VH-VL binders against Protein RESPONSE TO ABA AND SALT 1 (RAS1). Designs and how they scored, part 3

Target 1, 230 residues: Protein RESPONSE TO ABA AND SALT 1 (RAS1), of Arabidopsis thaliana (Mouse-ear cress) (o04515)
Amino acid sequence: MPNTSSSQSFTIFVDGWLIRHRYFVEQLMCASSLDETNRISLEEQQSLVAQFLSHCLQYYQEKFASVSLAGDNVFTFFCPPWFNSYAKLILWVGDFKPSLVFKLTEVSVADLTRHQKDRISSLKSETRRKEREVMRDFALVQQSVADPPVMLAARRVGAVGMVDGEETDLEEAMEVLKAGMAAAMNNADQLRCSTVGKVVEILTPPQAIKVLRTIGQLHLRLRDRDQERA

## First folded at step 9 (VH-VL; from s64 with light chain Y93W)

Design g4
Fold by ESMFold2, fold request of step 14:
Structure g4 (fold): chain C 230 residues (1-230), chain A 123 residues (1-123), chain B 111 residues (1-111)
Amino acid sequence: as target 1 above (230 residues)
Amino acid sequence: EVQLVESGGGLVQPGRSLRLSCAASGFTFDDYAMNWVRQAPGKGLEWVSGISWNSGYTYYADSVQGRFTISRDNGKNSLYLQMNSLRAEDTALYFCAKGDTYYLFESGAFDIWGQGTMVTVSS
Amino acid sequence: QSELTQPRSVSGSPGQSVTISCTGTSSDVGYYNYVHWYQQHPGKAPKLLISDVSKRPSGVPDRFSGSKSGNTASLTISGLQAEDEADYYCSSWTSYSTFYVFGTGTDVTVL
């Protein structure tokens, strides 16, 4: 039997996770379609929200474990096969940008109070600052590969052939890069989860169910396989 | 000054009910999630329950789920814990606590604590 | 696990360093940076010492520091003083099913 890499094992996990995801999206669609007279209880709405957030957290925790063990395969998570071709073109650090949730809230919720709007505006500013910090840290990791000593070692491997000491320098540089990329991915994912959770908490459960429905449907579209191709 | 003051503790028999209160002052109570934490005599800390800023979300430790109800009145700057079907294992000093962020989910550190109110559940 | 594991007790002489461990799982301490530390003197409410693994609130002496590696967070008290004799608890957010969890607590004795 063929060997399975951590990214290949994670792709298999995603298939099972998507079955559960479709179920949760159906529950969110059902709950959001009921009027106030027929709405499920507040306790049931809170439970559905917690269950969906736990489901999403499971995805990112499994991803964290897989990325942490990826070694040379960490780069696959930046162009992941479990996203369709169009989604891959617009990824931010291997997945959607955390601040996307604010646009999804705008289109999903029409009845925000002034206090909720103020809270969301403040969170949006905080989230964008943290996005810049993630990108700054990622750029610093990438800079270590572009440093002259590392680039000189890489040129010698490619152009001339390995000599004493050069292979070790390149291997050390690649290990620093892999660890830094994995850390950046994990930081980005934690910002994604935290931002959704905070938006949900600012909202009422009925409002949150509408936003989570939209998020869930978008995730399905980003993972649907490409169908019509020339 | 920022202050949390618990009240409503006492001696009760198993199976009975008790309601705890926490009066908040010195900060914008309406903006913060609030929490209850308990400590049995000679034992460690246990998170009991939390409530979001607008009461939209309430969560409970497994040990109290279905028996305790957290609530708040933002007009009175007050947090409450309704404790039903009390058991001997619920005997503890109960603290109210505020996080250093606004949020209940993925909550921050508890930077402000009350002095606690003692609940004793005994025959 | 519903608790974070800490040693029951730790002791040190004045001026020495002591380290308290807080061990969770890869889904909480190993995943999040939401590990916090509290000091509790007898008969008193807990006091926050360290937030978010290593951040020291205003007014907390710089002899208190925090770090983590893997599934274990650590609180280090450098230059141990008599007033540091107390119970110490770690805590972490865990999940939407378990929520917020405290460590088992560590009794620090200054010899």
Scores: ipSAE 0.774, ipTM 0.893, lowest interface PAE 0.8, mean pLDDT 86
Fold by OpenDDE, fold request of step 14:
Structure g4 (fold): chain C 230 residues (1-230), chain A 123 residues (1-123), chain B 111 residues (1-111)
Amino acid sequence: as target 1 above (230 residues)
Amino acid sequence: EVQLVESGGGLVQPGRSLRLSCAASGFTFDDYAMNWVRQAPGKGLEWVSGISWNSGYTYYADSVQGRFTISRDNGKNSLYLQMNSLRAEDTALYFCAKGDTYYLFESGAFDIWGQGTMVTVSS
Amino acid sequence: QSELTQPRSVSGSPGQSVTISCTGTSSDVGYYNYVHWYQQHPGKAPKLLISDVSKRPSGVPDRFSGSKSGNTASLTISGLQAEDEADYYCSSWTSYSTFYVFGTGTDVTVL
């Protein structure tokens, strides 16, 4: 049986995950549309938020597991087949940029307190700093492709053939590259999760529900393949 | 000086209720998540509950879910734990613990602890 | 998993180094860098020793250090002193359902 690649396995997971995701998005939509009189209880709001965050966390945990096992398929996660063409234009290290959450917050919540604004501003600054750190690390990994072992191998592939010892060196170099790429992606994903979680905690549950709705909807839009047929 | 002082512990019968309090001083109370951690006699530490800075979010250990309620009054720099339907296994020293960050989730470092208040549940 | 796994006891002579392991899963210790260490002397409240795997709070001696590899975090006490005799607990954030979990605790004895 052809060993299903890690990316393929993850794709299968995502298909199931998306079913649940749609359900959550609907719940968030319903909850966010209710007026103060018909609003669900605080406990129910908290529960919904926690469930959705758990749902999102599950996605990245599974992704982490898959990336860790991906080997050569790790590169697929940087241009994932589970994203549509539009999504590919806005991808940052294989997914949405963490700082995008702040824009989504701005468009979702109109009644932020001064305190909330200040905290969000601080968090935004921190997040951007961390994004730069991730990018630096990622850039270093990318630059490693130009390292002598890789370059020598590349030159030889075009020429007379690789000597037995050079193949091993190239393989090792590729493993280092893959490991570095996986690490960068994992760091980025953690930053995504952390940023969303922190934003949620700055907000009240009703506010958070609005933001999470927007985030959830965005995820659906990024995966909607029907837009490619138009 | 940063300090947490627990109170409200005592001897209670199973099925009864008890309310614990924690008075905070020496720091901006509403800038930090707060937690309850308990330790049964001769046993290890067990996280019980946590509450966000604005009380917007509360979390509970499975062992106390549905029975305990964490709350806070930022105006009084106070943390509370309402314990209902107490069981023998709830017997423990209960610590008030300050989170080291603004956020409740993905932190979990408790940098300040109270001395604890003893809760004994016995028939 | 309701608890992180620690050795029950660790012992060393003064001046030696001892290491305490804290083992979780790929969903907690292995996934996050939110592992913390606490020291507890008998009859006292726990004290934070290490946060976020390796961060040492002010006032904590440099002989305490933390690290992580895979699903296992480690606390190392170098230059073991008599005052280091205590119980040590690790903790980690795990999920939105379980939230925080402590280790089983390790009794450190100075021989």
Scores: ipSAE 0.856, ipTM 0.929, lowest interface PAE 0.5, mean pLDDT 92
Fold by ESMFold2, look of step 10:
Structure g4 (fold): chain C 230 residues (1-230), chain A 123 residues (1-123), chain B 111 residues (1-111)
Amino acid sequence: as target 1 above (230 residues)
Amino acid sequence: EVQLVESGGGLVQPGRSLRLSCAASGFTFDDYAMNWVRQAPGKGLEWVSGISWNSGYTYYADSVQGRFTISRDNGKNSLYLQMNSLRAEDTALYFCAKGDTYYLFESGAFDIWGQGTMVTVSS
Amino acid sequence: QSELTQPRSVSGSPGQSVTISCTGTSSDVGYYNYVHWYQQHPGKAPKLLISDVSKRPSGVPDRFSGSKSGNTASLTISGLQAEDEADYYCSSWTSYSTFYVFGTGTDVTVL
């Protein structure tokens, strides 16, 4: 079979995923536009929400598989070529920050009940705490290259006459770093998926369709090829 | 004291219907997603259905999709399972369960269970 | 529909350690940390022992511990006691379509 890097294979997957994404965004736009007489049933609205969330999960599960096999390619996932230049300006641990969903909810839904507002506020606090935990853990991974054992191994690689055992220590340190980076990204992705799922559950299906439409439109715009503005 | 009490089980012929109820007490029922889990005689546990706090989202195991309907009445602190087109394979002890979180997909750690109500589907 | 694979039975003497495996796929156990463990004594409702792979609820003895490697989660009972004789089930959330699956169950016998 063809020898394809995990990041190149994932880029091919994203092309197909974006075609399906356009289909779902159209479905969400149609569902949010229908008047009460022609509105799809609540059961159909729930089904559309579940299908779109499953579509989004497929992206992250394929990403997890690709990152887990990436080796040196793990660095590519922190600045992914399948995002356009605009999207790269707002990346957080290789993708969008989980808290973005609260802003998108605010601009998409005008009729939250008091109970929904209270639950959103509580979830926002929980999400921000977990974001700080992800950032703390990610910083510790990055610091591993500055730890004395790694610095001593790196200095020895640059010296003339080094023994092969010292290169093995550096290779082991780099493998620990790569695994730590992959784990940090996967933890961030889990928080992204969990936060969207929780926001959707707080909302009614009609409200969730509006939020998911906004999310889908933004993600489609930011994952398309860079366009010259006129 | 947190309690879940199921009722409505019994002996029924194939193709008929039953409605199960679960009365909840000791916690803020309308904040939590709720679930039904069943256990056929001598068999393991099988998740059947779940419902979000506001009834906005309902989910079903493939084996019951289209035949069973989960619902809740937050004013009565009650969870229901309408079971239509019953089959012999639906014979089981049916438990109502609450997760340790508010959310349906994260409520899979069921920390409170009822004692179950037995449904027997036989001619 | 689908289920997580557990050994049918495990046995040990009082004071020994036993381990129960729970094997899923890369899309559930291997991906999520929503793996939970339940104890069920004969004729009784299940009781939560471990949540989120390794978290022990208040009141559960520390001889119960959980871990995960790859697509397999494990429950370990250290210092086996007579009251630990029961059926044990794992569970995991999987997707917005299937939601929850349980393991096949493991009968633990204390010799």
Scores: ipSAE 0.794, ipTM 0.900, lowest interface PAE 0.9, mean pLDDT 86
Fold by OpenDDE, look of step 9:
Structure g4 (fold): chain C 230 residues (1-230), chain A 123 residues (1-123), chain B 111 residues (1-111)
Amino acid sequence: as target 1 above (230 residues)
Amino acid sequence: EVQLVESGGGLVQPGRSLRLSCAASGFTFDDYAMNWVRQAPGKGLEWVSGISWNSGYTYYADSVQGRFTISRDNGKNSLYLQMNSLRAEDTALYFCAKGDTYYLFESGAFDIWGQGTMVTVSS
Amino acid sequence: QSELTQPRSVSGSPGQSVTISCTGTSSDVGYYNYVHWYQQHPGKAPKLLISDVSKRPSGVPDRFSGSKSGNTASLTISGLQAEDEADYYCSSWTSYSTFYVFGTGTDVTVL
């Protein structure tokens, strides 16, 4: 049986994950509704928030596991086939930019307290700083593509071929590159999860449900291929 | 000086209830998540419950879920643990533990501990 | 409740170095850098020694250091002293269902 690549395996996981995701988004929609018939208790709201966050965390944990095993396929995760063309335009290190959560919070929650706003502002500054750090690290990894082993190999492709030992050097260089890419991806994903979680804890459960609904819906839109045809 | 002082421990029979209190001083109480951690005699540490800075979120260990309730009064700089349906296995020294951030998740570093209050559940 | 695995006991002579391991899974120790270490002397409350794998709080001697590789975090005590005899616990944030988990604890003895 052809060994399913790590990216293929992850894709299969995502298909199942999306089914559950849709269910959660629906629940979040209902919970955020002004209709009294759909109102759930505070305890239920807290539970729903926790479940959804767990669901999201599972996605990134599985992704982490897959990326770690991906080898040459690590690059696929930076331009994932499970995202639509629109999503690919707005991707930051393979997914949504963490600081986007603040914009989504702003549009989802109208009744933030002063204290909440101050905390969100502080968190936003921190998150942006960390984003820059991730980008710096990622840029360094990208620049490594221009390192001599890789460039020499590229120049020799179609020419005389690689000299003894150069293949090994190239392989080693590629492994370093792949490892660096994987690390950058994982750091970015952790920042995403952390940012969402921290925002949630600044908010009340009802407020959090609104934000999480928006985030969940966005994720669905980024994966919906049929929207490209409209 | 930053300090946590637990109270409310004692001897109780199984099935009874007890309420623990923790008084905080020396720091801005509502800037930090708070936790309860317990230690049975001669045993290791076990996380029991945590509460967010604004009481918006509470979390419990499976062993106490449905029986214990964590709460806080930021105006009084106080943390509480209502323990219902107590069992023998709940016998432990209960510590109040301060989180190092206002976040409850992705933290877990408890930088300040009280001296603990002993809870003994026995027939 | 899942616990992080620690050796039951570790011993060393004064001036030696000892290392305590804390093993979790790819969903806790292996995934996060939220591993913390505590020291507990008999009859005392735990004290934070290391936070976030390797961060040392103020007042903690530099002979205490933390690291992580894969699913295993490690606490190293260099230049072991008599006052280092205590129980040591690791902890980690794990998930929204379990939240914090402690290690099984390690008794450090100074010979």
Scores: ipSAE 0.798, ipTM 0.893, lowest interface PAE 0.7, mean pLDDT 91

## First folded at step 10 (VH-VL; from k21 with heavy chain Y102H I111V, light chain S93Y)

Design k23
Fold by OpenDDE, look of step 10:
Structure k23 (fold): chain C 230 residues (1-230), chain A 122 residues (1-122), chain B 107 residues (1-107)
Amino acid sequence: as target 1 above (230 residues)
Amino acid sequence: EVQLVQSGGGLVKPGGSLRLSCAASGFTFDDYAMNWVRQAPGKGLEWVSGISWNSGYTYYADSVKGRFTISRDNAKNSLYLQMNSLRAEDTAVYYCAKGDTHYLFESAFDVWGQGTMVTVSS
Amino acid sequence: DIQMTQSPSSVSASIGDRVTITCRASQGIYSWLGWYQQKPGKAPKLLIYDASSRQSGVPSRFSGSGSGTYFTLTISSLQAEDFAVYFCQQAYYFPLTFGGGTKVDIK
């Protein structure tokens, strides 16, 4: 299985995806800057929101596909080369922490209704609970690395004397670990998508556009390699 | 008791219009997304449209996009489907369906109306 | 659009039989799948949500499993009232889509 090819393929995808992403971010910026007199129609706002969400979803769909095919390279997705140094410092299970969306919402939207605030608060609590669950599962997977089969294999690394059966056991253990890691990544990505989608549905289209603008801009900042030189 | 009661429908000529209504009771209407699902005679289920709790977002199947309009009146606990430019292929029993969560996506339909027959025929 | 493929399209079974229905999604939908039962002339009834959660009031003989692209509905011991058409539905992508249905008939 072309192990090296999944992360590379995904990187190529991301390059193209980012071109489209920049275009969407510009549209969101324009839409969010319009005053009441020059406001785009509700239908147009809804369309823009839907398109951007679809665009974001495409990223995680492709990521899922790539992670599923990554084999030994699944670990690359936990510290992705397509993120800059700053992004790597704030990564949670390979991407931004889902609960970050609430902070971004708070910064982006000043006119939340009481009802919206209550729903956001509830969603925030739920999201944090799910984040803990994802982390627990992830921790369990990581702890399995210390299991005797893996440790024995590690001790025998470079030793000429691995019996054919032991090599098979190690391979199997590694496959289980990889599968667990992939599952944790997928769960985290799902939570990211779900959280953004739910926040959007709590908000009005104009409010959502502001939040999505901020999210979109953040994605660009996390991937911009040129900012490391400034 | 949680209930959806439908009204409207009937026989219409191609190119005609109909409006379906769905009255909700027994739950907080504005806490849930609402949907329309249709079923042609002897056929399977087809999702038609969905609307968010605050009407901020609407989604349509491609087959009805530009012709159908979903709307809701939370003060009246009512869901509507305006159907314009009706075609023979729109002939079906239409169901209003409540989402089991607050959101349009990631939700199943836990409560259904009794259904309303729409027949488009020359 | 996400295509939902159900199999089989029909199954003949006897009371007490174990019946298994499968649903495949053209793309990964995680666990966002529902199962419905529909009897003739009636609206669909939700049986299972989130792939494996049983709706309130649904008998324990109904169970759902699966994630990603492959899902299963199992009736452990078919009862007389279970003869109906069953549909799967994905709730993750718009447009929302249903499977083609599986008719469970009496043998």
Scores: ipSAE 0.825, ipTM 0.917, lowest interface PAE 0.6, mean pLDDT 91
Fold by ESMFold2, look of step 11:
Structure k23 (fold): chain C 230 residues (1-230), chain A 122 residues (1-122), chain B 107 residues (1-107)
Amino acid sequence: as target 1 above (230 residues)
Amino acid sequence: EVQLVQSGGGLVKPGGSLRLSCAASGFTFDDYAMNWVRQAPGKGLEWVSGISWNSGYTYYADSVKGRFTISRDNAKNSLYLQMNSLRAEDTAVYYCAKGDTHYLFESAFDVWGQGTMVTVSS
Amino acid sequence: DIQMTQSPSSVSASIGDRVTITCRASQGIYSWLGWYQQKPGKAPKLLIYDASSRQSGVPSRFSGSGSGTYFTLTISSLQAEDFAVYFCQQAYYFPLTFGGGTKVDIK
């Protein structure tokens, strides 16, 4: 017998992942300091970038596995309990919008070359187009099936005397919607991973460390517990 | 015409060194990540190493880490693989390859060099 | 490391046959998968990128599908020039890895 649902198992995973995440943010802050005497070698900077990206990829790989097993729990990944209330106001398909990374790059890096700026501008345009495609594809799934809250309400009203064929049609629509939600989540996560990885690759290791520090700090803030007014 | 032209292969004894070269033409070389892929006789394909557009990032297969060094000269449109401490299991045809995107990841290899044989034997 | 497992390792087929080759990844790789054809003594040739996008100049009888961990390459009507070895390749993360190959032979 399973003792834990896929979303519960992922929540436990996130707890351990966040401990490692705090460690990496500390490393990124240390490496990005302006103190020349403490600056780590270029090789160490490259290693830190690779380790942080691998750490982030592990999060999304575990999420991919958990979403594929979610069944009815797929809705949890769209309203994830591991994000605080502030973070939920800015989520896009259950996590950060991929194009946010471009703004974080602008505020974190002061020394982009013209060539880097041109490549980032092109990537930004491509990323925004792909964001629209993800949303369009999911909207088409919704259009092909009934809204789940409406269908649940309609089933409650018509429970007495329901014909067998009608119940089967409703269950088919729900399964199509759940599959479409999982696909949308995976496509969104693919775009998130793709966009961050491409931005990092355009940047030098010292520049990438500054961007990844900013990303890491933001992620911690959006996972901190909600606070009562002091 | 997009081309990758390779040179630098040959026969070498175990422990020896070789440097492979790959000359690119027909595309903006310094916008693209580049890769080396090898194929041992009668065997499948193995990715060996990759380098980002500005050399900021390099990656290696575990089997070659510490022995092989990938590099590029964007002014000469050239990619290199310095192979040191060669072993019998490094015997293969080596290909340079360009990705279908500008990046090391998310890319399939759409242009390949003609291949260069490297033989390591006593 | 991400292991890529191809099936079958070999196929005997006749001209006109439909051939399907599968590739399974040991973890999710989204749609970041390529398919290659290789003939004896030649470099591999890219057929499919991004799991399902046909490379320019590749005949329409070649199609790719799949995402996540399960992918297929289909040749809808085998031609004489299609007898070759086929490889899949993941582009998700390093080290990049290839499947073991599928040899398509003449019956």
Scores: ipSAE 0.737, ipTM 0.883, lowest interface PAE 1.0, mean pLDDT 86

